# VH-VL binders against q5vz03: the designs that were tried, part 37

Target 1, 156 residues: q5vz03
Amino acid sequence: MVDILGERHLVTCKGATVEAEAALQNKVVALYFAAARCAPSRDFTPLLCDFYTALVAEARRPAPFEVVFVSADGSSQEMLDFMRELHGAWLALPFHDPYRHELRKRYNVTAIPKLVIVKQNGEVITNKGRKQIRERGLACFQDWVEAADIFQNFSV
Short names: E, the ipSAE of ESMFold2; O, the ipSAE of OpenDDE; V2, 0.75 times the mean of E and O plus 0.25 times the DockQ between their complexes.

## First folded at step 18 (VH-VL; framework fv_ixekizumab)

Design w4 (at its last look DockQ between E and O 0.93; V2 from the best seeds 0.90)
Fold by OpenDDE, look of step 18:
Structure w4 (fold): chain C 156 residues (1-156), chain A 120 residues (1-120), chain B 112 residues (1-112)
Amino acid sequence: as target 1 above (156 residues)
Amino acid sequence: QVQLVQSGAEVKKPGSSVKVSCKASGYDFSSYAIHWVRQAPGQGLEWMGEILPVWGEADYNQRFKGRVTITADESTSTAYMELSSLRSEDTAVYYCARDTPEGDWAFDIWGQGTLVTVSS
Amino acid sequence: DIVMTQTPLSLSVTPGQPASISCRSSQSLLYSDGETYLHWYLQKPGQSPQLLIYEVSNRFSGVPDRFSGSGSGTDFTLKISRVEAEDVGVYYCMQSTHWPYTFGQGTKLEIK
């Protein structure tokens, strides 16, 4: 089974390169489609940041969760500024990676911000990650983990 | 108020092109896809294509065989649909419509429609 | 392309009586995320289409509760519990589970 991002390299907001295969191994992956110049994206990103921080960044026991930002920004600099300003400590597909366009098409993203929760193989768990976070908070993550069917010993 | 306002009716000759505009207001234009749907007189609805303005890449119904070009201008919050090599069968009311904010692949706001008449 | 078949193509209803429109798809509309992207629109005479129901059973904002949607897989139904004069128009089902999006033929609702 091939991972949806297995052959790719991801980046941090600090410019560090991370191998996607290693970073996303045995994790629920959230593909986050957003853009800095879009007000709805700017409004939701802090909420996602809190969600990620609670589960991963500041958790005593980090959840098997990772966010991969798929930017719809107009430039690499705009993307970077957006990440530095409002994003959590999650990963991003490089701006110049043409796979951004393939992912947008693959998951038929017609509105941003969009949070698509997927398995490692790219199979969709839910297209409604944004809605679920807004309505249920951290409680929605348990459903994602169960749907992923990879983590037997994890409980939110 | 969220609305889509389309350009006026067009009368075109066969073989020519038509470009219909759709101006959005009341929301963040860049964030939600604009779809184009047409309706021949007395007929049903046919989906033509879409564009997410922030992304700038359009997707098309292949049934139109490359005759359709959809674009978006974020600076003016306006989407465009150009149909080339017009034929009589292209006579229809053309609608622009907004994708739902949640991206549910449904259309919650519609333009008033633009009648395009193709006749020799 | 997915073929959407509506029945009936027309119906005449006495005000206050119920109405039911069927929509059948040539293939299951269940998406991989577990959702079903079947929607209903109403086009009133001389107007643009308007969204009534999205994802099978969710009423769009402002839509009266006398409208309801149901179904699964390939069979879907739009019901109007008590038809009113303002409900006159053509109803369309649309699927967006499969590319490209496709509509039913439409069902014309008239008042007796």
Scores: ipSAE 0.929, ipTM 0.959, lowest interface PAE 0.4, mean pLDDT 95
Fold by ESMFold2, look of step 18:
Structure w4 (fold): chain C 156 residues (1-156), chain A 120 residues (1-120), chain B 112 residues (1-112)
Amino acid sequence: as target 1 above (156 residues)
Amino acid sequence: QVQLVQSGAEVKKPGSSVKVSCKASGYDFSSYAIHWVRQAPGQGLEWMGEILPVWGEADYNQRFKGRVTITADESTSTAYMELSSLRSEDTAVYYCARDTPEGDWAFDIWGQGTLVTVSS
Amino acid sequence: DIVMTQTPLSLSVTPGQPASISCRSSQSLLYSDGETYLHWYLQKPGQSPQLLIYEVSNRFSGVPDRFSGSGSGTDFTLKISRVEAEDVGVYYCMQSTHWPYTFGQGTKLEIK
């Protein structure tokens, strides 16, 4: 993740910070672009939460998967309220981190909600994560793991 | 129902500026990018830039050398494109267009176009 | 910038006959996610462009099935199996795999 996050810190909805590389190492990473005030974001976020919970939070053997929320919210409070209300227990870039804007540009995000699945080096596995989750549910994760080339550390 | 309605035709002098509006209706304006594309008389299409309104920051084709400013007003569901230091070669029809709802980098809804004529 | 070259630039077609328009890019349009962001638009006389085909071969909503798209890499084709009077206008390909987005120069379709 050093290629796209460097030595940045990420935050939880409770305000705790974690180092990005330590939290994301050897995982399939989903960059989640969304905002609380946008109805399509509010419609999709619970589905992503269910997906994450099944793979990570409630799994017998948690999948190597992490979500990093990249907020388009208008204030820190809106972002935190959104995370507390609808998000799973994943991570976010801090609201005041200007790198949120650089990530939108890097991945050419032109609509939200957008779920961009990336390899450890930041290369895109798919720009269609939202569509894949809606259409295939948990099954789409197998394709992401295969593309991320971390399957030697993943047991079904 | 879903539509983009642009402001009317304009005649401008060289060196002045023009601001074209693009009013969206029938969808969540903030969630989908608005792109600007121009077409000089008898010529093809040229992409100028875009803005994702919720994000509030525009991205530009550098061919315009910083003469273009794209903005969005979420409260009125309206995007704007302002082109400054106008030259006669800027005479064109200017279109706004919406990115697809999935953000697939294609334009599914187009405004009717705004003719801007730059003439002495 | 990616140069998009359309051929022919103009064609006249007898009603009911097929038409084929080629679009060639100066660089592969395959994106790292395995998708190809090549799209086709039709601009009818006096109208705004309208989306016909997105991502090479997907027909946009309401587009008749006589329109089809194909291709990969740098070479793409739009086909109309039976040209009708409503199909007249200028056809543009556009790539959005690479920054900035670029269009082909257009292909004018007329009834002969």
Scores: ipSAE 0.853, ipTM 0.914, lowest interface PAE 0.5, mean pLDDT 92
ESMFold2 (binder alone), look of step 18: mean pLDDT 93; pTM 0.952

